# VH-VL binders against RNA polymerase II C-terminal domain phosphatase-like 3 (CPL3), part 2

Target 1, 181 residues: RNA polymerase II C-terminal domain phosphatase-like 3 (CPL3), of Arabidopsis thaliana (Mouse-ear cress) (q8ll04r923to1103)
Amino acid sequence: FASQKLSLVLDIDHTLLNSAKFNEVESRHEEILRKKEEQDREKPYRHLFRFLHMGMWTKLRPGIWNFLEKASKLYELHLYTMGNKLYATEMAKLLDPKGVLFNGRVISKGDDGDPLDGDERVPKSKDLEGVMGMESSVVIIDDSVRVWPQHKMNLIAVERYLYFPCSRRQFGLLGPSLLEL

## First folded at step 1 (VH-VL)

Design b04
Fold by ESMFold2, fold request of step 7:
Structure b04 (fold): chain C 181 residues (1-181), chain A 121 residues (1-121), chain B 107 residues (1-107)
Amino acid sequence: as target 1 above (181 residues)
Amino acid sequence: EVQLVQSGAEVKKPGESLKISCKGSGYSFTDYWLGWVRQMPGKGLDWIGIIYPGDSDTRYSPSFQGQVTMSVDKSITTAYLQWNSLKASDTAMYYCARDYEWSGDYTFDYWGQGTLVTVSS
Amino acid sequence: DIQMTQSPSSLSASVGDRVTITCRASQGISNYLAWYQQKPEKAPKSLIYAASSLQSGVPSRFSGSGSGTDFTLTISSLQPEDFATYYCQQYDSYPLTFGQGTKLEIK
């Protein structure tokens, strides 16, 4: 029964991880993050990272390493983000440090064949046809249903991962973030 | 093999302009930050700044802001450091170096051979 | 700006000695520190990143330790090729800054 694997397309932000810019993180939280990052380095699989040149903290969703290991055995993995190419490249390197999961199958802003329609319009949706071909052989995991208007049958929507206080505020939520708990 | 090859030594007078180069090969030039480092005669290392060849984004040390300009021509995988008006105090060895990143950690892992710039009347 | 202060500025040692060089940051930098080696008339060479992680191809006699403000580079058994100037460098925040250097000389 062994055959070609189905494709699994994974959103990055709020699906696999949560990122926050340095200027969105309060000093008291940054102090906590630095201590957590130092402790996290001692673990076999890291979940918390600081990127100086991008000016960002990134926290991976719990269970991500086990998920990626198991998913890679069942699916051909792809990353698809509305983020720019630098961000997409850095997150792919972070999620795939040995380079064995995605093999360059990373789709970022402007890579999906959806050119700007006139000088003033920016694409706000994701599309697989220009990049992958037949969509019927694809499963998509994303926290945002609205970004996939053309692939509703392929989508598994997940709860947003909100680790940083600024990310909770971005979605209008009250109460402490996971960092604060 | 990753290589950074810099332009040759320069002897200049105060007030002259200068543009020195650093050509990268053996790696994806647009995917890594590239830094410039100064070493004055008999002195230590001074960080000048970094540039991201993919979009020409820059970070300058305050000590060098307005004193030099970093730029890139990605079509020939070459970075530049440029002065509009040299001063005698610009006499130094200038290195370019790739700023390698792994999981949020950074190191200058490959360095050019250096360009000696001498500014004297 | 984060000032990086190395000690000693100069050190004489014999082949086979255990050598320790220190680097102190003017404020906490977690473990965001690299070490470089520079021989006369040559470009620097990366030795250590993340305070304690050995760069590929660097002999195991080199090691780094520390976090926060105090860091050390240790050479467990000095070899003839280790006589050089050593620099620490922080990547916690801009501007990136180097220590003043420690020159290691043969005794």
Scores: ipSAE 0.764, ipTM 0.912, lowest interface PAE 0.7, mean pLDDT 87
Fold by ESMFold2, look of step 2:
Structure b04 (fold): chain C 181 residues (1-181), chain A 121 residues (1-121), chain B 107 residues (1-107)
Amino acid sequence: as target 1 above (181 residues)
Amino acid sequence: EVQLVQSGAEVKKPGESLKISCKGSGYSFTDYWLGWVRQMPGKGLDWIGIIYPGDSDTRYSPSFQGQVTMSVDKSITTAYLQWNSLKASDTAMYYCARDYEWSGDYTFDYWGQGTLVTVSS
Amino acid sequence: DIQMTQSPSSLSASVGDRVTITCRASQGISNYLAWYQQKPEKAPKSLIYAASSLQSGVPSRFSGSGSGTDFTLTISSLQPEDFATYYCQQYDSYPLTFGQGTKLEIK
């Protein structure tokens, strides 16, 4: 007999990883990050990266490598981000260096048919209708419920991953970030 | 097989314009940064800048900002380096190179054969 | 701008020799350092990235080390095809900068 997999759509930011631009990182934290990145290279699986051309640091959520391996056996994996194409491509490469998990199933700004808005003061939303076609056969993991107004029944909301101090400030949190602990 | 094929040698006079080309093949042209590097006769390597063909985003060395323009034509997988007004000091070999990125590390992993530009009166 | 200073400017060696070339950055660049080889009349060839990682297809006799400001390129047993000019290049900050080069000549 035949077996079928559901689709699992994964948000990137604050769900699988946390990114911060160079200009959002204080110099004392930059020094710490450089040392952690050098140390992290000695580990079997890396979690901290520096991207010169994008001007940003990226920290992967603990346990991500095991999660992706196990999820790929149960689901057909998709990445969905409101980030631009360059960012989406870079994060997909980072999460799937062999190209065996997502197999090009990466949805970024402009891919889902939503009108793109360059004004950062207007909230964006995510929509699968024009891209995947079968919403009832999909599970979504995202840290933000409000970006999925059309797919609330499919959503599993998760705790935000906030590694950098600037990311905690972005969500109005004043305590130390995971980098600072 | 990744290849970068550059346009042929140029002999120009000061004040003339010039546009040289670099055609990429054997890879996804829009997914990799592409750099330009100058080598003056008998000298070392000077970074001119990089361009991302996917959106034409650019980074220029301050030494070349405003003196040369990088551009791409994605439909023919070709990058260009252009001068509006050449100087004798622009006499050099010009290389294009793919700026390969993996996990935040960068290297120019494939280079064109170079375009020799000679500017003299 | 980060200045990259190579030493020596020129080096004579024999086939089979172990050679080292140094590169010093004017400020800390962590491990964001690449090495290139250039033969006469040819484009440069990538050898090493991240200070110590060999590029695919590069012979294992090449190695790189260092972090921060001081870096070395080592050829453990020099071969005839290794006579060339070698450049270091930092990718810590813009502008990207190369060292002035080290010419390796047959003795």
Scores: ipSAE 0.756, ipTM 0.913, lowest interface PAE 0.8, mean pLDDT 87
Fold by OpenDDE, look of step 2:
Structure b04 (fold): chain C 181 residues (1-181), chain A 121 residues (1-121), chain B 107 residues (1-107)
Amino acid sequence: as target 1 above (181 residues)
Amino acid sequence: EVQLVQSGAEVKKPGESLKISCKGSGYSFTDYWLGWVRQMPGKGLDWIGIIYPGDSDTRYSPSFQGQVTMSVDKSITTAYLQWNSLKASDTAMYYCARDYEWSGDYTFDYWGQGTLVTVSS
Amino acid sequence: DIQMTQSPSSLSASVGDRVTITCRASQGISNYLAWYQQKPEKAPKSLIYAASSLQSGVPSRFSGSGSGTDFTLTISSLQPEDFATYYCQQYDSYPLTFGQGTKLEIK
């Protein structure tokens, strides 16, 4: 029998990346973002993206590429987001340009919701229904513990990744954002 | 192979309604935006708008807002562009095109063959 | 709206020639620019995206450059199949807008 990999379920927002709508970004920061993105485009591995159709900026957590590469060797990777299908699909493409990491293992909640409607804005819960056959073989990485009431034992809580000023404000944090540093 | 096949040429009169179609195949229809582009006879390209088949989210050019309606039928992987009341000025070739957005960069990478719409009294 | 202005509107060239088409945006659009080729009675074909990235399957004789407001499409050595109309298109902001086109004709 072939050995089966453990499953790794990954949250998207504030875990793997941080996104901000265009209208949530101040004019002064937009110019900075444009410059930063231009510089980022010259890098072999990009971390800052502007999505016109989504109307948002997205910043990947530092080390994300190395993390995903290593994790993929040990785990079967899954994306799980409370965002809508469009957002989930676009983020999956971003994180897996060749489609080899997730291969369609992307779960989104809600089709009509705000693509940036994070788990901290609206009380929602996640579950592994349809994701895994055995809960004992699942590891979850998420910045939010409360959204996994039935799977707390599988959860590795990670520090929130907040790049944009609006995201800091969302969590009541003072001081400059990573964008501003 | 990615293909977009559009409905046949239309000859209409002013005031008539029209709905033209664009069928996608060879790719995940719901995962890519589709755009519509107008080309009047002997003229350049005019962006009409884009639609995301997955949830029917739309972006319209202000020039076409309220003038046309984009829609999709996911079950048959078909996008539609419709007019409630055609004008002579609507005479043009209409193209559907798949939107390829990658890392913030965008192109219409696959195009339908176009649908010629002629509106005359 | 962002206006895209191409120059020239038309030009004549011979096979083997180096051809350059320019596109100017009415405001800064970073590198959010694409180029298309359209042959008579055919749909446009994508050539360049991100101002300078070559679309898959496009011959290497095509190249794009520029950032901000001024962009160029270059054909290093014109081939018979390259006679067509070329369009630039910005995707910096809505509405997406095209240049008026440049018709490349055989001399």
Scores: ipSAE 0.844, ipTM 0.933, lowest interface PAE 0.5, mean pLDDT 93

## First folded at step 4 (VH-VL)

Design f2 (from b04 with heavy chain D57Y)
Fold by OpenDDE, look of step 4:
Structure f2 (fold): chain C 181 residues (1-181), chain A 121 residues (1-121), chain B 107 residues (1-107)
Amino acid sequence: as target 1 above (181 residues)
Amino acid sequence: EVQLVQSGAEVKKPGESLKISCKGSGYSFTDYWLGWVRQMPGKGLDWIGIIYPGDSYTRYSPSFQGQVTMSVDKSITTAYLQWNSLKASDTAMYYCARDYEWSGDYTFDYWGQGTLVTVSS
Amino acid sequence: DIQMTQSPSSLSASVGDRVTITCRASQGISNYLAWYQQKPEKAPKSLIYAASSLQSGVPSRFSGSGSGTDFTLTISSLQPEDFATYYCQQYDSYPLTFGQGTKLEIK
């Protein structure tokens, strides 16, 4: 009897990573980001990316590579985002360049529109319909509890990862961003 | 081996429509952006636009917006560039090229052999 | 749009010569600069990316440098197969733009 892995459903924005559009980044931070991104290229595992085709910066949460590696041994990994399909696809490729972690198990909302997940303050809802047939075998990691009204018992709420100033502003947070530190 | 093979030379008249092709092989066609570049006779390179074969997302140069249409057929790993009404000024060599972006850099690392389009009365 | 200006537009050199081609951007583009080589009746070939990174398979006699607005492509010792037209290209922002090209001819 082969043991079946539990399913781990992962949110993308503010959970695994933080993204900001180019026009959401102030001029004073642009040069800093460029330098940091340049330095990041020298690392075996990068965490900061500039995506011209999507017009945005993306910063991965620290420890993300180790987390995904370990999680993949224990769970069948799924990405679930309220964001755009294009964005979700690109982020999936970013997080899984070899395609071994998610293998197409990516759920997004909508085929068109803004490549970013949007304003978290806008009411959103997620469900496991189409993800798994048995919710008892599913663990969800997400920064937002409110988006999972029907699956709160499956949810492990994590602290939001906010790297960019615009993301902090989005959630009404004061003080310097991680970018500024 | 990564290859981009383009369709053969075209001789057309003004007002005619045209669709040229670029077939990719030796790599995951849907995972790499594909660009189109124009080179008029004896001139430099002009960026037309790029398309993501995975979902056919496109970006055009403002100079080419509305003048040409990029598309793909994923099933046969082929990209297309088309005109609805050719002009004499469309006479040029047209290249498709794969975009390498995983390093954060956007360079065309592999190129098709080019398709010569001649438009004359 | 970002304008890329190459200098010179053409130059003549001999085998063994050190050759330098410059490219200037109308605004700062960090190191988002690529160099291409094009021989007659052939498609362009990628040489340099990220201003100074050598593309796979490109001879070490080619090198790129620069950041911001001023960039250079250098061929340390010109070989017969290096006579061609060279283009710089920025990918800092859309639309992507090329320099007008530099034709390197035999002296």
Scores: ipSAE 0.012, ipTM 0.589, lowest interface PAE 9.3, mean pLDDT 88
Fold by ESMFold2, look of step 5:
Structure f2 (fold): chain C 181 residues (1-181), chain A 121 residues (1-121), chain B 107 residues (1-107)
Amino acid sequence: as target 1 above (181 residues)
Amino acid sequence: EVQLVQSGAEVKKPGESLKISCKGSGYSFTDYWLGWVRQMPGKGLDWIGIIYPGDSYTRYSPSFQGQVTMSVDKSITTAYLQWNSLKASDTAMYYCARDYEWSGDYTFDYWGQGTLVTVSS
Amino acid sequence: DIQMTQSPSSLSASVGDRVTITCRASQGISNYLAWYQQKPEKAPKSLIYAASSLQSGVPSRFSGSGSGTDFTLTISSLQPEDFATYYCQQYDSYPLTFGQGTKLEIK
């Protein structure tokens, strides 16, 4: 009797979606985003969202809705982010509005570091500490391989999702972003 | 399912302090923004501010900044609105309301029943 | 601050009538606008978000339209329970602001 599903740990930033703060978006691009968001509302599955309270735009990777639906039948889903709890919570609600996919299995590491005088000890790698039972029964999907030094055999690397111009600049990439196309 | 239950009506004198409460139930209290709204007698609605109970982050309307304090006690899923020194002009109905939708379209979708605060000399 | 101006401030109508209420923003707010209904001695109730999207459980006789600065709430066939005060509210930017309200009364 196999009474357990495998766990699937999904990184969110640049894996499932791309977010940009309001102050990182040029006025001309914000005008385009507002129009696209209005048009996107008329589609059966939305991919572009504006979050006033967090001051950011979020664009979901194409195909994400179908992926999450199918993955939930095969895996116990977990979200993982190096963002803070507020961001993690807002993204979990966005991705799972009925609360049937993740059921509170949301891991946020952005709050884990303790600020010490002159000590920059914010974690630079990802791990599953505090997520019990995650050794040999886990699959990880992330756009960055090196951030999982202790789980390389469990990792499926995906192409980084970069929709906003500021995100392309963050990774030093030339040429137009997907928003600009 | 989702409920916001506010503390009872208050009759106070100018200069007195007051703390009114809003208890949330039927949802994950720390995962949703909560707003406070004032309604003066016979008047419309004024946004006071919002608080995120998960980390107590606040944003106030400029009209209320420094006039009231919003806070939460997560352990009892309760939010508070507090005055250090009431004025007669604080006489109003005060509502708490949950402020979040799935799509990032923020609306006050669940409201408390209101707390009437009367400040008279 | 974005000022929201509703028109009219008061309106009389009969059951079965079509009524419209307008809301004007002092600057462009795209479609980031909500409508609320408030009955006497009750808390407001959310009707519409994103200018035109009905909240769950709101009757289809309610509809919203507009984008930018000019918005309309329409009740296609007025029912006895629709006599109330209606408020628009923008959520484009802080501070969040409400219109002054439109009282819909029985004629």
Scores: ipSAE 0.575, ipTM 0.820, lowest interface PAE 1.9, mean pLDDT 86

Design f3 (from b04 with light chain A50D)
Fold by OpenDDE, look of step 4:
Structure f3 (fold): chain C 181 residues (1-181), chain A 121 residues (1-121), chain B 107 residues (1-107)
Amino acid sequence: as target 1 above (181 residues)
Amino acid sequence: EVQLVQSGAEVKKPGESLKISCKGSGYSFTDYWLGWVRQMPGKGLDWIGIIYPGDSDTRYSPSFQGQVTMSVDKSITTAYLQWNSLKASDTAMYYCARDYEWSGDYTFDYWGQGTLVTVSS
Amino acid sequence: DIQMTQSPSSLSASVGDRVTITCRASQGISNYLAWYQQKPEKAPKSLIYDASSLQSGVPSRFSGSGSGTDFTLTISSLQPEDFATYYCQQYDSYPLTFGQGTKLEIK
């Protein structure tokens, strides 16, 4: 008679956060990022990170901490990314430093892929195989609908989170990035 | 309590191989980068490299690239530094240290006690 | 590689003295700088990170400042246990590099 939580499957890139390699960031933006990151360290909840070991900047979507906290009460949280296992693992640690939210429920594609080199315009597909036994109990949050051809009814499409200029360019978007605003 | 315990002192001859160890405890071994630092007698600290025990990803200093090999055995939360052929110039104290980055601390926050390696003919 | 140059290489001071050690980076490293203390035949101990943040358990007499290329470690009132060698270290980019060290000796 124990109630079971529904499963919430969360995409990582452009959904929960946005990352950019160091070499994808222009010099003019680097100083800005460094200053912002320095300021961010003083906040109780950080949203901007510079990972030397990964050679990338990562910006979390505003409200992410509150969202994850509330969602964790209602759902069993899962991460599902088209990125590689290494990236997924690191992002999971970032989003769940205490390991209480995901507890290893992280799915990635391959071990050698580069998640930051991926183009969302390139056909990709995700499925819930191996994630949950019953798809009717699964909710998916993702910025991309097309990657879930078999689970469209479970999908809540969200607006892409694009913080870095390179990410905007990746999607062919004009105008200033959130970093530049 | 976070601890890094290194293997005992080594006395070797040039040309011999060597593998020293660093065992981590009191924390999630696979979630933190582990670094190795060399200190020659009476000299300063030299960064050798770092390894991520979770996936054995490595970053070597160019000066040490190809000279040493970092590895880990996650099952026993132990990191290793090895030489295939020691030189007299490898004589030094070798430290392992945990790299703590997730909280905004990008420093080596915990250190092993060091392993003294002496290479002489 | 980023070269870290400490000054002075050695200095003598007395208990109670205010001591300042400087570290200069060959290029801008923002505040990605750490300070370590090492006593003879002991492993280094972390003192400061992010140029000015005091590591847990480190006495408040230690402080760090600086950004960009010039950094300082200050001991406001030197204690007997503070005589040691101090190292700065940058973590702006690989390879990570240390200063050559500053040996603080008793006068």
Scores: ipSAE 0.019, ipTM 0.661, lowest interface PAE 4.3, mean pLDDT 89
Fold by ESMFold2, look of step 5:
Structure f3 (fold): chain C 181 residues (1-181), chain A 121 residues (1-121), chain B 107 residues (1-107)
Amino acid sequence: as target 1 above (181 residues)
Amino acid sequence: EVQLVQSGAEVKKPGESLKISCKGSGYSFTDYWLGWVRQMPGKGLDWIGIIYPGDSDTRYSPSFQGQVTMSVDKSITTAYLQWNSLKASDTAMYYCARDYEWSGDYTFDYWGQGTLVTVSS
Amino acid sequence: DIQMTQSPSSLSASVGDRVTITCRASQGISNYLAWYQQKPEKAPKSLIYDASSLQSGVPSRFSGSGSGTDFTLTISSLQPEDFATYYCQQYDSYPLTFGQGTKLEIK
């Protein structure tokens, strides 16, 4: 125990980044995104990505690269997303291009099979039960308190990162998104 | 390290079925899209489609939709391209290629050696 | 569909020459453009991705430039092993499409 780092469990969506499907982005906004993405590639660390095969745009939260660098020195990092396996894999590669931060410590929706029919297609909550050594020695960072019905004393809730207009509408928020500013 | 090894050349008659293979090794097979590309004799490259071996999600070129079937067998890290009824116009070289780029953009970075399919009476 | 048009269809050049091959998209594709080299009866080889980024292991005499609709592959000092056909390919939208190819012959 005394030779171990504390574990840090990181939510992906609206915590570290914001994603929007192509069909959720208006054509006028897509032209702005294409220009910004081209300019972003000139920078040493990218924050805006277009994924043709997944049909989505992804914008990383400002400061994420410095955060991950510093956090990795203090904590054993874990990702926990409600996204499926493909999404989780792509986001992990995006956040960990050298492959040294998470080392396979990624939990996703699609680990166990197809969604059930009916009114529930995917798990609606996150749980660390059965993860070795984590319950009392973990810090959780997530934008959503209610997705963690267990582990609330370990949770640091953060402000949602809402870059795309469709994401603001999803949460019923008025005014321009960060893309529109 | 990364290798895509395709099945051998085929000589077939019109109307016959055929299934050619592409075995991936040296990487996580289920974590990368895999594409198929056709090259007719003396011609350029035609994109057939791509498949995600992790869940078998597929995207076909409209020109090939319904003409061929892409599939995978994850247990042996092998992808397949299949025809139910070959035509003489299916005579071509067929390549598989891995579709990946670190920055999240996609390009075919590793290619198989190709499978020559000849369809003649 | 996005049509990719390469120019010229073929060219001849001497060892040491600087050669330029162009690729034009029928609509804007930002920088979502790759270049491939294919030698006779061999699989294509990736050269350039994102219009200008050199694939690992590719000699530095190869370079790419352009954005939007007009793209260029340049070989700064042609070598004998550069005899091949070159293809551009867009990955802005489905279906993915290739240019018709540019055959480079060493004279």
Scores: ipSAE 0.298, ipTM 0.735, lowest interface PAE 4.8, mean pLDDT 85

